# Ledger of designs, part 8: VH-VL binders against Cytidylate kinase (cmk)

Target 1, 230 residues: Cytidylate kinase (cmk), of Chloroflexus aggregans (b8ga54)
Amino acid sequence: MRVPQTIAIDGQSAAGKSTLGALLAEALGYLYFDTGVMYRALALAALRAGIDPDDEAALSELAHQLVIDVTQPTVADGRQYTVLVNGEDVTWAIRSPEVERIVSRAARFPSVRREMVRQQQLIGQRGRVVMVGRDIGTVVMPNADLKIYLQASLAERARRRAAELRSRNIDMPLEQIAAALAERDALDAHVSQPAADAIILVNDGLTPAEEVALVLNRFVYSEQALENGH

## First folded at step 22 (VH-VL)

Design q6 (from j5 with heavy chain E99L)
Fold by ESMFold2, last read:
Structure q6 (fold): chain C 230 residues (1-230), chain A 122 residues (1-122), chain B 115 residues (1-115)
Amino acid sequence: as target 1 above (230 residues)
Amino acid sequence: EVQLLESGGGLVQPGGSLRLSCAASGFTFSYYAMSWVRQAPGKGLEWVSSIYGSGGYTYYADSVKGRFTISRDNSKNTLYLQMNSLRAEDTAVYYCAKLGDWEYLYYGMDVWGQGTTVTVSS
Amino acid sequence: QAVLTQPASLSASPGASASLTCTLRSGINVGDYDIYWYQQKPGSPPQYLLRYKSDSDKQQGSGVPSRFSGSKDASANAGILLISGLQSEDEADYYCMIWDSSAVVFGGGTKLTVL
């Protein structure tokens, strides 16, 4: 009853935010999602409406007209959550290459971001949620009961990315992956900063199971975590 | 909006050289792996070469190793294929294709150019 | 010997379904691969159709109708492209592709004729 009702996970690219978030949410019976899906849903709607992703006024109006919701999975097809746009299930449609090409262009506008954050905040107000992103603990859920900023060394993140690609029989040079991650870290530094009250979790050398057990035992069910519930 | 445009094809004698170019627009070129794929008249698609990342890693089909060199100039958003010691079997339409970035490398070749024709004959 | 093998041709009627196969060589398992499909019409570059690894790990190409879908036949060690509700415009060459280490490999292609 005193367990955290809202959990914010921010952190570096390829640090394992989604894995930790999904496992924590599963263990607690909570909703899990990456807030990036909100922007993908908007991008999909813009494409279907023939709206130029560089037209701020049209995108902002569209964002205000859409109700984007994220729920527990409604279909047993391996999804981690269901994404709805005005009640339509778009969970897989937002993964298209066309959406990926334009999402960063559509997401750059402050007016678009403000409306997406507003809708993320509404989802967070329901409680029993683990949100993963870049600014969850600072902007979306500044009063989250538990805030985690996830880090891993560049070398560890590069190895994890390389292993993911090798599981698909893609063998990319490790040095190239590390260089790309370092460049992404520099680009993200100004928007992906830990909240002042975030727990910094460095997960080098931890398996996902070890990481989730550590978080549950130390920060969710511990005496210290229970005292933060009021 | 995303576009690839090949150029530099033509007629050349065996043993000659050509340099193909592929001009890219509408995306951050340096983030994406790029490939050359060729198609001989009446034949299927054959992967020729790929270049990953900002240009440090290159791979070639056995049929072209030592004769072709893939490169890129990220400041000009341009992919190149230097083709040396050309043979009749190199006669084909040459396409450039965009692969995924570092996060989505397993995405397909979602953008292709219209192709440039290389004919190697006496 | 070839890494990917596709039948050279296939015919099917308008409104029917066509099932195009892409068989991986012995020594590699279709379950471990993303299978990519491309359509090519005469005089045009290939067009990306879709990628299939599993029912929960797949991607439709931009603007590609849902009547195009991917699957796998583990017993045949093959990727499958299913085209339902065949239309005359579906008459084309179809290529499969996989990643093979740091490179990609194409199948020989299947010419689909819609009669």
Scores: ipSAE 0.497, ipTM 0.790, lowest interface PAE 1.8, mean pLDDT 88
Fold by OpenDDE, fold request of step 23:
Structure q6 (fold): chain C 230 residues (1-230), chain A 122 residues (1-122), chain B 115 residues (1-115)
Amino acid sequence: as target 1 above (230 residues)
Amino acid sequence: EVQLLESGGGLVQPGGSLRLSCAASGFTFSYYAMSWVRQAPGKGLEWVSSIYGSGGYTYYADSVKGRFTISRDNSKNTLYLQMNSLRAEDTAVYYCAKLGDWEYLYYGMDVWGQGTTVTVSS
Amino acid sequence: QAVLTQPASLSASPGASASLTCTLRSGINVGDYDIYWYQQKPGSPPQYLLRYKSDSDKQQGSGVPSRFSGSKDASANAGILLISGLQSEDEADYYCMIWDSSAVVFGGGTKLTVL
């Protein structure tokens, strides 16, 4: 079995998808990105164009007019990837608070999502990519060479998130984190299911390094796959 | 347009009470934690209080603990600060501020109101 | 409680670079903190500028020019706000901020004068 050229990572919120994705990509020399950045790019473009995030028609039209690309980092400023909108580097611009405030609204429309998926697929077709986001293994890259669904208990995910915040000296109540995660889980329960051919990776008790090592050794460099749930 | 608008400031005697309000618009109010920050005349910024979620988690600076109460009504997109036992040192412009989204490790105060002035004097 | 120390004032010429420091009290490591920066002009509320944890973990405020950037000086245990190509409009008070558990701590602020 050859090394997977396309890797799709799905999973529960705060399960560590981004971390796993980034580390795997780094290990393999692949492009890593979260598909969410493309929606952020759209949101940024919408803001610049003065388009209402509730205007589906205008957003859909905008989406079709935009060429959103994600590439390996082109600038050594700590970025994990470069995001381009019509050739303009918007890697950091999409991280503005204003974009964050409206991205969910702009991204909720099926017409918009269809176009974003199309453009995401173009990136996937290049190969040598680790893609993280929503429904990657089922919708965006249904033919990905390797599909991983990352799973962790609510308690573990809450603890991890809390620890991450604490490492920044932010003390977020654990119960609040858990509640927020539970809410997201509930929302995703009907829309985000593992691909049938995805490996279910439960990462409770694993460090990021251990998790990456496991994936590399058992799924990337081995012909044997771990059973789902391990 | 994202906006915060404070109200309720005024002149009050020491020991008096005042209730500040902050009306939010242009964003999903309930999604975000909110804070009060004050600034005494000619002085720097001082954090007063923060509220998370629906109001189950509140935090206060030591200088106001036991005297001030932060609350919110998400149905009205309004943040409140009940100030009791006011002191001269509480004189300041009071700002309400929206916190960022912690899910993205963003906890800055990215939106501020224009402030409302509270003067505690005999 | 954490203490942030900022110089009371700083002056720089137009076109020059200004480096504003936010020194954390000894015992706490600046590497462990997100440093938030705010700009306040006279008669106006503070405006969020940026958050800096590291070169790979930073966030720019909405509409904030790229000439504003964050960094850290580990040796000085300080956060740094760098303003390149200083403009007259950059004359303002600048505050750093960190989270300390559930509390927010502001620096004393630096008045930046553009000569």
Scores: ipSAE 0.150, ipTM 0.645, lowest interface PAE 1.7, mean pLDDT 90
Fold by ESMFold2, fold request of step 23:
Structure q6 (fold): chain C 230 residues (1-230), chain A 122 residues (1-122), chain B 115 residues (1-115)
Amino acid sequence: as target 1 above (230 residues)
Amino acid sequence: EVQLLESGGGLVQPGGSLRLSCAASGFTFSYYAMSWVRQAPGKGLEWVSSIYGSGGYTYYADSVKGRFTISRDNSKNTLYLQMNSLRAEDTAVYYCAKLGDWEYLYYGMDVWGQGTTVTVSS
Amino acid sequence: QAVLTQPASLSASPGASASLTCTLRSGINVGDYDIYWYQQKPGSPPQYLLRYKSDSDKQQGSGVPSRFSGSKDASANAGILLISGLQSEDEADYYCMIWDSSAVVFGGGTKLTVL
């Protein structure tokens, strides 16, 4: 069988991109990561160097000086991947609230994004990877073997978020969750567009296990997918 | 870089009113839930109120329900607490706190202001 | 009945470890909660230390040394903050916090003295 070596997953906020990506990668033995990891790594390095996250020139220079690598887990501590910055394991450090607060500011600069995309492309060229983001199939891996654009209705995404919060004993009004998701959709619409050759997958009514099985059976192992391979 | 700055504290008689403000900077204010937390002299932390998203959903501790009103103005990056019918037991330092991402509540109250002191006495 | 209970005080020597507990009331299970920990020094606001749900679902606060860690003791229905290699700067009040539906609940706090 011919199995896709590069899988790009783009889609709407809270549509389950990271869940699908992680399960697909697990089933295939592939590396999984969301490309936000690259920008978190840059943000961490900027914080450590005292660089203003709004200074494009300084951030761009820093981005060119960093070697950011993402690999399969190297430590059995619950991680899904290992993130290295110039050889230093920063896997958990990039999850700090400080990093989270500045990632979008650092990520907005075209010169920073060009260098991060270049490094993402190098990871993708190794194959055996599932990348999750908003422009993976259009910019990072335009020739990915399989491109999925994941969608779910606003109502379904709100219900899933509400269930996640309730599993942590947080009871949030469904209308407020839906409103926040709709605002995210509007903010992302300009940047997150399906590639022309992406498979649009609407996952309303599917469990994560059902969704991953559907993708594997229809788009990874099917005779039609294998005949259309690359 | 992320900063919260409270103001509006002071001396007030029992039964009086005060309005606290919290100016926020360094983050996308409208994306985050915000809270007021108070600490009476020599006592522990007590959650007072929270407000989510665009301001339509508010929650209060039983001790302040009906007397306090939390609100926010996302265009000014400002959180408010209107305190009415003040009691001696409301004497505390009032902190403004940023809660986690509305969609990622894995971050607790990760940024706190320096606090503003409210003293209720006659 | 208090939702979260913490011992009022704890003393430990420099270089030793301190184990601070945050016990949830009967009727709720610590396994279902994110346990948040805060440090407060005199005259200062609280500072976020860490969140612990499980070993695969946790967060260290910004600039918080790895010698601060979270865990849970299911048999005691408690969250635990472990501080190893105690330093004089660790002398502070420590609060645990959970979400209780749409509200936030703090423990009463533990005053840690490093002698």
Scores: ipSAE 0.416, ipTM 0.752, lowest interface PAE 2.6, mean pLDDT 87
Fold by OpenDDE, fold request of step 23:
Structure q6 (fold): chain C 230 residues (1-230), chain A 122 residues (1-122), chain B 115 residues (1-115)
Amino acid sequence: as target 1 above (230 residues)
Amino acid sequence: EVQLLESGGGLVQPGGSLRLSCAASGFTFSYYAMSWVRQAPGKGLEWVSSIYGSGGYTYYADSVKGRFTISRDNSKNTLYLQMNSLRAEDTAVYYCAKLGDWEYLYYGMDVWGQGTTVTVSS
Amino acid sequence: QAVLTQPASLSASPGASASLTCTLRSGINVGDYDIYWYQQKPGSPPQYLLRYKSDSDKQQGSGVPSRFSGSKDASANAGILLISGLQSEDEADYYCMIWDSSAVVFGGGTKLTVL
């Protein structure tokens, strides 16, 4: 197949979607981002406006008023992408603890999500994008050239997360991690399903590099094209 | 508004016991790990204890291990610190602190109470 | 147990930059740790400032000015808190923190005086 212009990556929590997405995008010279950052941007805007994260009407209105954009990194400060709200760079601001605490509340409303999806779709329409998040292959980019659903066993995902924490010298009980992941899986089971045309990538025992290689080998590309994309 | 409010501090004699409470509001208490951090007069911060989940996972500094017990009642949004066999060196302002969201590798103490003073003296 | 060493005090003039160091004990690599920073003003509890793992992996506390930033000095095996454009309101004690397994370790704190 031809090099996909739009790549949707869905998958279970802690399956490694972000890692795969980032590496794949890097390999192709594409924009990478997690759609979650756009919801964080909304949450940030809500906080700044003094809007209650439980106020659906106000949040919906705010969402419609905001122009949230994601672009390739514009500053060499280690960022993987640039997030803009009405032209303001909020890339790092959206990572505040306060935003973290309320983003799920702000994002739960269908009216808000519809608007966010609309804006996400605008980014997708540009092409040359690897988009990671929720329901990307089914809702956000239903016509994506390539859809990937990343899957891993609960045990593997828990181990990976634990290892990541340990690499930061944080020892969290594995059972707690597993329980949290299981709960998320249960919640998502009825909402987030792989697209019918998605490639199911089970990555148990695979390194990120191997995952990327598997994906890249599925389509034909020229070295020249890749060089020009970087 | 996210808030933590400590209580239970006071004056106790060496060997005595005291139970501190921390009332949480403005966030889903049960979702977050909680910690106690103390600060002796004119000194720095010292981690005392942390509790994760519903209480199945507790950790203590060596200086308080075996003497202090951290617990929580999620139905009351309250964190506790049972302090037994108190020593003079336990004299400090005791802060309760909320840990961040580990899912996003945010494990800082992003919310602190005003603290409650514990004085151990004969 | 990990040990964090901070200078007891540091003085700087308004408008200048202050660099606060948090040196990790020899044998442990600062690159492997998230460095957390807290600010404590007199009579107040500590306030979370930021977390720094790397330039691509960092978090700033809510309401914390951008003039506060984290970094690392690998050669010194130290975390760094940089305060640019120092203001009088920045006068406070600053504590670094890391995780050591399930334990939390604080530095001794640095008292920053704005001259």
Scores: ipSAE 0.288, ipTM 0.709, lowest interface PAE 1.2, mean pLDDT 91

